# VH-VL binders against Large ribosomal subunit protein uL10m (mRpL10): the designs that were tried, part 53

Target 1, 224 residues: Large ribosomal subunit protein uL10m (mRpL10), of Drosophila melanogaster (Fruit fly) (q9vpl3)
Amino acid sequence: RGKINIQRPKAPHYERARVVAVTQPKYPELPKAKSCFKTRAERTQQQQENPYNEIIAREVRNWLDHSRLVAFFHLSSITADDIFRVRVQLHKQNLHLKSYGSKIIEQAVKNTRYEAIVPLFHSNHCIVFSPDPEKTAALLRIVRRVPQMVLLGGIVEETMLSRNQLVAYAQMPGLHAVQAQLVQTLSQAPGHLIQQLQAHQNSFVQVLDVHAKNQMNEETPKST

## First folded at step 3 (VH-VL)

Design n47 (framework fv_cemiplimab)
Fold by ESMFold2-Fast, scan of step 3:
Structure n47 (fold): chain C 224 residues (1-224), chain A 118 residues (1-118), chain B 107 residues (1-107)
Amino acid sequence: as target 1 above (224 residues)
Amino acid sequence: EVQLLESGGVLVQPGGSLRLSCAASGFTFSDYWMTWVRQAPGKGLEWVSGISSDSSYTYFADSVKGRFTISRDNSKNTLYLQMNSLKGEDTAVYYCARSLYEGYFDYWGQGTLVTVSS
Amino acid sequence: DIQMTQSPSSLSASVGDSITITCRASQDISSYLNWYQQKPGKAPNLLIYYASSLQSGVPSRFSGSGSGTDFTLTIRTLQPEDFATYYCQQSYDYPWTFGPGTVVDFR
């Protein structure tokens, strides 16, 4: 099926670019050539002293502090048009899709109860924030149609949940008291949760490896 | 291919007990809520019981609460319904079904007939 | 409990007709309403979920609309295989409840 906007008039591409430009901070490019001649320690120090990284880290902390629902996703290659359509669909449900570098996330969660989630962001990722935890079902319904986004886990009412626990929470339609009780019941020690979330990442990587090998074998006929 | 196969439906006497089984295949059973829905001969659909993916939550219709127990074995991809103190009103075809995020049932088994009669 | 009602209880139609079935909830259920088709002697099958989302493999002649308390299922250009009983079901709150069904008979 082709992608058609049947619910509203098509937005012109120039309007989309303008909206993205307004919402994205404009940072001066770092001199890449100079960075290539620095030691790892020097590069780490320069990153730490970059005021733009701290400003973005502060933004991430603000999103974490004011969101009762936070969902973590692995993000595969996706076109700008596709991600824009997903972002618009999520925004209608008060769900805010954000993408940040792993170093910025590490800086943002440093010295917080969420510091332990840093290892989850070694690969490409994105995060969805919402002040409304009842939107978890809407989030998973929308993301189900986006194969490039793979749920890793999340935070609901300040409780860290694995992928399966977040899915279970989403399956409770309109029962706020029961949903709150479910979150408490599913809650487990952060160490155990992190191991489960890392296992999900490893399983996904393994599936991709198997798929890549199968694709390669299908492209080349068996030699006789 | 998603498949759900119910078994265990037989003729039982009033006051008797029976356990139904539902064998699931073609999907990751442990990721889904599961439900039992019944249909009395010539009547409409009636939801009976539901169970969360990890068995932490179970729900029952008032008509069966206290008499029926729902359980699952994720290692065997099997859903169970233990029926005790059976009444004539429990005579129905019992369907096993898979439940999704929004609480709809996308795949159903063929059903197993339970007859409660003397 | 959330009570579900359907109208009409039964209707007679001919192949090629366009028919509409109504489902009403006793309270606001947002869009948490699903539609099922059941052919004689067979298990139900999901047609529409979340009020208006068409299930994979279901013909495009089926469509759902509505929100809150009033919902409709429309079948355009009725086919012979569409003579069946149709049920609505709310998934807003436990217990899950089904409508009494609408029987679509050949005229």
Scores: ipSAE 0.000, ipTM 0.422, lowest interface PAE 14.0, mean pLDDT 75

Design n48 (framework fv_cemiplimab)
Fold by ESMFold2-Fast, scan of step 3:
Structure n48 (fold): chain C 224 residues (1-224), chain A 118 residues (1-118), chain B 107 residues (1-107)
Amino acid sequence: as target 1 above (224 residues)
Amino acid sequence: EVQLLESGGVLVQPGGSLRLSCAASGFTFSDYWMTWVRQAPGKGLEWVSGISSDSSYTYFADSVKGRFTISRDNSKNTLYLQMNSLKGEDTAVYYCAKDFWSGYPDYWGQGTLVTVSS
Amino acid sequence: DIQMTQSPSSLSASVGDSITITCRASQDISSYLNWYQQKPGKAPNLLIYYASSLQSGVPSRFSGSGSGTDFTLTIRTLQPEDFATYYCQQSYDYPWTFGPGTVVDFR
């Protein structure tokens, strides 16, 4: 397309404004709360903390603690139009796609049971939240059409699950079977997650290679 | 299940003081922000105060700022509201609530009635 | 402070009716709006959060929509247990503010 679209612009303004609004969340700064009962260390930390970051960190923590389904994704380069369409499809299933800076996520989960997720967010990332764990299958069906989003793992009913465990959960029939599996997973050592993430990293590299080859094949003109 | 039980509501004289308590169970109390919301008889809901999970941040409605103090004891799973210089317009049922999302009270207690009258 | 208004202040409806309640914010609050149901003599219950997200355990006949300054709560096929007062609340900025409420009475 090059410059053809620039030389012949026909995009409606309202669609561009809507896409920008969806992809660029706006957050106000919180007024500073002051207390004469705070210790010197607490006062110093509060003065150095950005109120904006605390509001967003609190939002992340509330999502994590109340959502019964949380899925973590690596996010490759994606257009604003594409991510907007993904958000719309997810929203129809009560699935909420959010993107937060790694420092804000670290601040939200520090000193909590969720601290182990921090390494997942050192690259481009996004998170999908839902109050309904039965939507895991719907989530995976939608994301299969979005190669830029690569599943890293998640949390279901407060239990950390690797990519393969989350995929298996989506295929489980009935509430009783799901609860039994989650009880067993809860007993796993924290180090188990690291091994699963290493296996996933190798799979991700393979996915990128396959994606590159598929793009080349799609661009090949028909011979006959 | 999540349960919140308020106590301490009584009849007090104008200018008096009162402390409300809220006992929480069924969730990890130390992980959540907590809030107080009041409702005057026959009227709507009014947010009063909020406190962060570690007590580092506290917020108050302008109508109670300087008179009320919010605090919590995470070892006892209890939230408090200290009310000073009470006025007739402070008469209300006071609800304790768990704050799920940056100002989203998702679970509420049954409420405790505070009456300020001579 | 962000001021919230609701309309109507009260309405009467029959079982099986579909009703809508409107909430308006004095400034743009994005999607940071909640809906609560309060039955006589009871504490409020969260129905909808983040404008359109249904709280766990809440019947699917309840739905929310809107963004910015104008929001709507819809109840399809009204049931006897839906007789209650409904409140909207903004969570965009401190202080958190509630609408004045809408009383739903059966005809």
Scores: ipSAE 0.000, ipTM 0.407, lowest interface PAE 17.0, mean pLDDT 75

Design n49 (framework fv_cemiplimab)
Fold by ESMFold2-Fast, scan of step 3:
Structure n49 (fold): chain C 224 residues (1-224), chain A 118 residues (1-118), chain B 107 residues (1-107)
Amino acid sequence: as target 1 above (224 residues)
Amino acid sequence: EVQLLESGGVLVQPGGSLRLSCAASGFTFSDYWMTWVRQAPGKGLEWVSGISSDSSYTYFADSVKGRFTISRDNSKNTLYLQMNSLKGEDTAVYYCARVEWYSGMDVWGQGTLVTVSS
Amino acid sequence: DIQMTQSPSSLSASVGDSITITCRASQDISSYLNWYQQKPGKAPNLLIYYASSLQSGVPSRFSGSGSGTDFTLTIRTLQPEDFATYYCQQSYDYPWTFGPGTVVDFR
């Protein structure tokens, strides 16, 4: 009897908790305020009682600063074993799956170029980091087999891209100039994510038109 | 199953026109770049034309540029190659192929023979 | 346009042999090189993509290597079904170009 509950864990809440435990970094226990009579000095002390949040936020900032590819995913209920297998497959491609609480992400990106990503993290989520933007195609091929992970968008070479733009970037077949031009054209100042997503449609069409014209103009006759 | 089926290859006189079709099934056609590759009898493979998933980009080999047009209808899962001003050197088996990661052509049709002669 | 050459143009081999086919690009194409196998009367089959990545379903006796301008396809322990024509193809820039092919025949 005692082993039955361990062998067959309870429904989605326990499965979600297992996923969070596997994907999120372990947070040290936060200090708590002990006084009910707070002064100005005690308020300053209370703000200092969350030092661990700054340590984890700094870790997130380091990942953002040193990664040329960042992809954001909604994460549906998934077993610890399945997420571990995904993590292993990603790691072989220098892709690093991380999960952080929404408040930590907000603290990490506040007053930075990346502040617009905060709305993506209101639900269960995970982030994939890589120093190599060429791994975008490999990333999407791996997650194509993981229906629990749904692509929301990403950042490539410091440029915020919607889901459709990131997929388009990954689908550009071996055309270095087109991929670079796409990233440059999609480059917009970080702002409200919804507004950026609406604005990107015309930019993408323009990049495709420019590339088509460049391809025709750059073609030279073959030597016999 | 994932498959591509070409049709339309026939005997055509020099200067004539012909449209080839390629019917796709078993995958989300609108997610993939598509291409045409030809092979003259007893010769090697020659890339002819390619088209992006949304038709925004089209590319052609120098030998067919200005004469051939590539198009697709994503609602019908069909790829087309319109061939105009046909020449004897256009005689070949024409294959349609799906373009996957890193431009690997992973799924090919059976080919359709186009013969240009008088 | 990027010109592709293959060596040898043809070779004769026996079952169990290990063979090597080389492909050379007229300019640096990084790793944007694919290898195809074609049997008489059939469509080509993708073997290797991105210079060294084995296509799903292709036997592990096939391997690719190289970058820049010089590339190699190796078939270890040649099997009867491996007697075919092999083509390399660059996808670095348009127009895409194929090598002239290497015919692998029975000795």
Scores: ipSAE 0.000, ipTM 0.432, lowest interface PAE 15.4, mean pLDDT 76

Design n5 (framework fv_cemiplimab)
Fold by ESMFold2-Fast, scan of step 3:
Structure n5 (fold): chain C 224 residues (1-224), chain A 119 residues (1-119), chain B 107 residues (1-107)
Amino acid sequence: as target 1 above (224 residues)
Amino acid sequence: EVQLLESGGVLVQPGGSLRLSCAASGFTFSDYWMTWVRQAPGKGLEWVSGISSDSSYTYFADSVKGRFTISRDNSKNTLYLQMNSLKGEDTAVYYCARDLGYSSWFDYWGQGTLVTVSS
Amino acid sequence: DIQMTQSPSSLSASVGDSITITCRASQDISSYLNWYQQKPGKAPNLLIYYASSLQSGVPSRFSGSGSGTDFTLTIRTLQPEDFATYYCQQSYDYPWTFGPGTVVDFR
């Protein structure tokens, strides 16, 4: 304020803008701040320059399509030796521990019924696949002893289940009909499973609506 | 064009140490897992070590566990292998290779750098 | 550790021949098997990944098949540049392990 005429500020945003302009460093930090982000075009070019992301994404789609059990985990810091031991234990039960980058998962599930799971993978994560949904109990017993792996939810017989629903499924006897009935019952529970998997409230209702529309279009029956 | 260039291979006495480097170009290095694979003269391929894209996971063959350390500098697009307590059986051409992720397909390999451990 | 074996250890063939190389894993590795070609004095090159997927830039005369424990690499209409050593590698679990190699020599 060095003006001859005294003028009262008209709006809070005016004084805020002035303060920000005065306090914001220009040269020492601006080059770094500018280089810390990549333009959307540069990110798109990097993705397009990596042809193997599509190949790995195809592998992920194959795992999703041919696995009747898919479990999603948050993965905390774990040693190479410890994760190797877990992988060996899981393999003995026909359970396959995989970890993929979030961009690859996004490419794999884009325009598929699984698209809504993408937000689960923005943090450190891993996925366990199996063609045998009766192995859910074995999976949870093994993972119970691995505090670095935190169950987020999963997919059983193409039905998305929350953590609690997957635990309930695991407690059922190995009778296929009984387990199928439980999945059907759990899938009719109030609320949105995708929203529950992220523990975010009122965040995915729009995504579920879009996903349901996409699922209807993608799963149109076709002649074999 | 994807290129990997190893360097650092020399003659070293038993019990010595050596650091190998692998300079990467032509791709976004920070998006890929990386691995070291060696080949003793006249013999087959042996996987040595691997590292995740963010360095959160490192894996080692039993033959080198406790002696070798793998690391990477994503700002310099460079992979490293620190080799300590070298033995005659470590004599080999060391290749760095790009790993396409957790399922480990080694799609591009460097030319290799020869490490000889002998008195 | 998962052990890999290859058969035959070596074979002699002529240009134009069709050849097959087999690879066996000591346990079920699903489709997590890769094939590499190594020419004398050079680094290996990825030919096939995930048992049957052809790497970009690799000629269509190369094909892979198999799942579980038994896998096959087939080279149809062998060309002069195909005389090399071929390795299989399991990518199912750490530690990654390679087969002992199959040497394809000119007859």
Scores: ipSAE 0.005, ipTM 0.434, lowest interface PAE 15.1, mean pLDDT 75

Design n50 (from n5 with heavy chain D99T L100Y G101D S103L W105A Y108I; framework fv_cemiplimab)
Fold by ESMFold2-Fast, scan of step 3:
Order: C-alpha cells, then sequence, then structure tokens
Structure n50 (fold): chain C 224 residues (1-224), chain A 119 residues (1-119), chain B 107 residues (1-107)
C-alpha cells in the first residue's frame, strides 16, 4: 500500500493569510474644528488604534493563548500555489500556518508574556500554531520539503525553545512526561535563549546577504 | 537498557525464503518507526525497508521491492522481515534499527544477523 | 535516487590529529544528513543528526557542518577509539541512501 489520499481540495475556509488592506472611508470625515485640535502625538495614537490592525492583533493574541505549539519560520520567496499546498498538508495535521505583518505582531504581543518574540520578525516570516505539541514531528517532516521555510524557534507548553531544542523535543514521540522534563531542562536560561534565537535569525540573514554579494562579485571579476 | 536483538540469519539456497526477527526491549516499541539496513561482506550500508509505528506505511528499496515484506507485532515488541526469492546479492548482515520519523536517523541498532545465499 | 559520495575513501592519522571527512549529495538535501561510526565487527552508531546536532553520549570532539549538497564531519584530537569507518546518510527523501564510507586507520 502506497501513500494515502493526495488531494488538492477546493476548501477555502482555511485560507486567511492575505494582507488585509485598510481602506479609507468613502465619505469626508472630521469637521475642521476637530482636526485643528489634533496634535502629532494624538494622530500617532490614533494610528496605533487602527481598528483593522487591532482586530487582527486580537486574533494573533488568541492564537498564542490557545496554542500549545507555536513555531516561527523565516519565509523566503515562495509562490502562492506552493504555500497553499503547504498550508493544506499542515491543516491535515491540525497545524495552522499564519502570516502577519511585523507591526501587527508587535501590537499583538506588546505588554504580554510573548513580547520577547518581536525581534524574530525583522524579515519575512510565518508562524505555525497547533493545540497539540505532539505534532511537532509532523510539522518538521512537512517543512523539510519546503526549503523556503527555515525554522527559527518556537514555543512549546508556554516555554521558549530554539531551533535545535525544538528538533530535540520532536525526537520524543508519545512520551509526554519525558517531553515535559526535556522542555524544562532545555529552557533553564530564558534570557540566554532569547539572545540565541535572535543571533540565529540575524546570522541566517547575514549569511544570505554575504552569499548574494559574493555571487555578484564573482559575476563581475576584476582583472588588470 | 534499550536493546534490539536480531535472529533468523542462516544459509539459504537461491530462490529460497527466510524470515528475520528483531526483538526490542527497554523502550516503548509502538512509538517508533523501525527499519532494516543490510551490509554485504566488505561493503557499505544499504537501507532495505521501513515501517511506521502503527504499520500503516511500509517502504522498500528498489532492489527488494516485490520480494521482501516488513511487518511488526507491537504486542510482542517484535519487528519482522520476510525475504522471498532470495538472490546471491542478498547475502549480507541484516541490522534492525530504531528511527525518528521526521529525521530518519537511526539511533539504536541491533548486533546484526548474517544471511548467506549460495548453492 | 539521491546518490551520496564521500572523500577520502580512506585516510591514515595519528592519535591527537584533527581530521575532516567530506560527504556530497547528488541534489540539495537541506540539512537532512546523518553521520554514523562503525567499528570492525560491530553495528553502526549514530554520531551526528540533522547535519550538525551531536547525538547524546557522543564526545564533543565530533562535529558536523554543511547544508545543501556539501557536508563535513570533523574529529578534533583523534583518540584510539576513533579508528573506524564513517558513513553519511541522507534523510531528505526515501529511499534512504548511505555514502560508501571512509576508513580511518592509524599509522
Amino acid sequence: as target 1 above (224 residues)
Amino acid sequence: EVQLLESGGVLVQPGGSLRLSCAASGFTFSDYWMTWVRQAPGKGLEWVSGISSDSSYTYFADSVKGRFTISRDNSKNTLYLQMNSLKGEDTAVYYCARTYDYLSAFDIWGQGTLVTVSS
Amino acid sequence: DIQMTQSPSSLSASVGDSITITCRASQDISSYLNWYQQKPGKAPNLLIYYASSLQSGVPSRFSGSGSGTDFTLTIRTLQPEDFATYYCQQSYDYPWTFGPGTVVDFR
């Protein structure tokens, strides 16, 4: 017996990663008297209170609060069709791939226990959520066939883990008590772990930049 | 301690059949994918077959497809390899090993059992 | 099938030396590469998984690096027990394939 059902379903209910454009009101808005009383600080505050961004930020907070597994990825250029296929494969394992703007993530986690993750989202990114931490192995198996997604780290049972720690956690299938002890052992120095996660992301981005620059230099050899 | 013990390796005539067994102890056998890897005398390692923790998926190397079948009995903590239509090229030490599903890294190995196919 | 090659096929070294073994894949396998050590008459044992992750119980003198198609295994300050055959194995896609092995002998 071969592989089970390879389907490309037409089910759109899980496709919600599109950037939501905030449209301006169709009608002229404030009377001039009100606009005269708005300071720069008040306009900046109003911008932070954008109702569309707040609604999306609330959704992000809900996902973080109700997921026992959260994995963070750097996302390189990928076609809409390819990412859709990945999303379908992940959804079959109760893994939910979401893409949010860095500003929205910052707004969502500001003044929460998750604020430490903000530096992970300086470049293109995506997040996978799941209520089931035992699906970490399935997640990594699916992602290994998607070179555009590079694991940066994650949160398991409210504990911050680096890439290597997540890989180690995934190696313990079906042993919840042992997995919990491993998570606690790996997370004994939270401050140091945050620095390691940031360094890994920055190192990866820098390696890509150096590689691109070296490729350009090789294409334009200098000779006297 | 965690251990895998292979048995069943003997001298067999070409075209014959043989079943290898691998007894597991010291870990929850039903949680792990299992594999068979062989090594011909004086040669390198060759992956032969793998089976999922619940037996829902089985995989085979092209050299053994249609001739070998892999199975497991989780209640007995035992892995099996049924070998049919044996050829001289199947002469090897056969190892069973425990795998990590997503990494397919073989972290625990048995001591191996020698299968010799000759007339 | 993904083909694996190793270089050198064999090497001679002395205790205290640092050695490097190279493994190449016929296509991009990302970081899905494992390293094994096999002593004569014994089963292989896992040294490194996922290109650079050290297996529990393996001495820190062993290290792995690389991604894509080119990978290296480095053994620093070689010990008597390190004289063995070393194999790489790609875990990117089935069928799983091993390199031909590198024999490390003492001189």
Scores: ipSAE 0.006, ipTM 0.473, lowest interface PAE 11.4, mean pLDDT 77

Design n51 (from n5 with heavy chain R98K D99G L100Y G101W Y102D S103T W105Y; framework fv_cemiplimab)
Fold by ESMFold2-Fast, scan of step 3:
Structure n51 (fold): chain C 224 residues (1-224), chain A 119 residues (1-119), chain B 107 residues (1-107)
Amino acid sequence: as target 1 above (224 residues)
Amino acid sequence: EVQLLESGGVLVQPGGSLRLSCAASGFTFSDYWMTWVRQAPGKGLEWVSGISSDSSYTYFADSVKGRFTISRDNSKNTLYLQMNSLKGEDTAVYYCAKGYWDTSYFDYWGQGTLVTVSS
Amino acid sequence: DIQMTQSPSSLSASVGDSITITCRASQDISSYLNWYQQKPGKAPNLLIYYASSLQSGVPSRFSGSGSGTDFTLTIRTLQPEDFATYYCQQSYDYPWTFGPGTVVDFR
């Protein structure tokens, strides 16, 4: 007895179930150092580091494709216990904190519209994903308590936003209210809200592209 | 004008069950987390339960966990609290309030409904 | 759980006075503290959120300050309608917890 699912009457989203599994602290089995045999999956991981990286890169692409909110952070030195507490707080809001190596991020976004972000992750970083863009305000409130996490920018509804634009978005009404305002603005003052959103998109893309080019030039001082 | 109207509070015997309702108007109910907070006679405020806008997340105080269930019907703009295995210590005015994790505060409250658990 | 303590438990004041109520958290909660007012027989209403932000419609004589573990609510030039019970509440971590309340009565 003790039906754990009673607190969540809706079936959990696939990504939510995976996040819960990742946050599980205990292993189900005794250390495998005591065993003379390893599973097929474990041997494959050891033998093929590049195939392993591609598997994780596919996971990152899935997060990017299925998340309507993605936020990028610089991460300063933080203890494992402290970052775990942050992950738990974020998970309660359907916000999923992930940390991936810069090489894996590069493989994930290569030949995609997000490739320009790669230079931003040449230092320690982490990414927060959510299917719910309304959680941007909750995300920023939580990370204000974590001085080790510095917001760099993000993606909302497939639109790249700078730090300032993402902060501004966090102060907007809920998604349905924003959509209602858009419809009303089109009827009374055509294009006002749409024009503002498009201007923000263009500004962020420009800033990110300039930053990426500057970072690339700085890190590759030799060029022909 | 935001309004929250609670109903269902009555006298119940220990071990009994009761369902409270909260009818919301004046805001887009489906966009916000909702909360139940109670106050025993002459005592302070105690958070009881919270539910996300889409019902995917629910939270309960340890004192009511396993006995109470929170739910909502966004098509009817109504929040519910199903109370089972009621104890004398559950006697309180139950308030419906707007917000939880999303806002980090409760900006609007209902007038409350009194639940008395006594023989 | 994060424990909230309020001081004083009760306070007697006259109209026109300036009063201060303190709230302490058992751990660092940054600025995630709210203040509520409850008049006898009525539901609570939000006064201050995020430690220092005044809720729309609340008179400017109310102000909040503090961060970390120590917070204060100040009411300057106390009015007759301000005699009520005041509660602080932390929203930093689950479960959300309220202070025991401070009763402000007339003397």
Scores: ipSAE 0.006, ipTM 0.430, lowest interface PAE 14.7, mean pLDDT 75

Design n52 (from n5 with heavy chain D99H L100P G101Y Y102E S103W S104G W105S; framework fv_cemiplimab)
Fold by ESMFold2-Fast, scan of step 3:
Structure n52 (fold): chain C 224 residues (1-224), chain A 119 residues (1-119), chain B 107 residues (1-107)
Amino acid sequence: as target 1 above (224 residues)
Amino acid sequence: EVQLLESGGVLVQPGGSLRLSCAASGFTFSDYWMTWVRQAPGKGLEWVSGISSDSSYTYFADSVKGRFTISRDNSKNTLYLQMNSLKGEDTAVYYCARHPYEWGSFDYWGQGTLVTVSS
Amino acid sequence: DIQMTQSPSSLSASVGDSITITCRASQDISSYLNWYQQKPGKAPNLLIYYASSLQSGVPSRFSGSGSGTDFTLTIRTLQPEDFATYYCQQSYDYPWTFGPGTVVDFR
């Protein structure tokens, strides 16, 4: 063994190393996928079977299978630096922020109990995974400071929850019986869940747009 | 702007029943949990009951459990509190409040309605 | 149930003073603590939620701090409209419980 135990570094150094490892993409590059453009007739066939999509879809299924907490977000325009800071904060709480294309999400959840969520991913989105459902409160604390991320809903203990139910679940620590009762609600009404989640997304986007316009107008007098 | 207006508070004999109403406006009522909080004359605040946005879940303080029922009508933007088997200790100003469950806070309150239970 | 206590029960202060009110929970409630202001004859108003987050429209002279079991509400440069009763409330576990209140009076 070494003279120095490198597995017990200073807390800041340990966190930095761990965050860097987690925030890096963990999928093989498929440079050959670009080569299909050398034979343009092949371009329309590219949609039928993309091995890259299947590999990433398997990764998504793995995250779904090993996560007891999954939260879905609408993601507005955000800088690389800002999203990296959010990933760092989330990772400290064992929360893993992932972004996947809508086709990959559709392929991942096809023929699963979660297929009904596909319509939520028509717009820009991201997903947070965690093996620990008790971290739902920590998740909501962190994303509250990120106006670009709008909670749409989630899955807790394999049960689909609306935004309001997921928020309620976060606010009932120590009441596991009541929390379990909450998680059962939307398994009985998939259509209502999708409609409700889409409505929340639309109303929040409108609020953000109005806020942005008001902020721009308020700053105009400074140029006088 | 958010507005909550309570009504229904009157003098009631012990053992009687009373229904309180809270009319909400200025926000999407069906998106929020709602709550009732009471305050006995000269005393502090006591949480009474809460209801989820779709009425799937209702919660009550032990002091009122089995006697009070909370309900809402999202088509009328109205919250209700049905009070049965009233006791002298239920004498209080009853406040309706919006309850964004994210932080368990009560962010907007009505003006309150006084319920007096005495013979 | 989680029991909430406040200290002091009452305090006397002058306009321009800086005052601190303490709230204690009977168990660890993390940061799930809210503060309310109530003036005589009026409904309570939310001041601070989640221990330290200032409610929209509330003056910046109000601030909250603390976590676990000990929390404080600080009012810097007390104004005439700040003479009121202040309540803390835990949102960690239901049933929701309020502190007994702290009365802030003149003098």
Scores: ipSAE 0.000, ipTM 0.426, lowest interface PAE 15.5, mean pLDDT 76

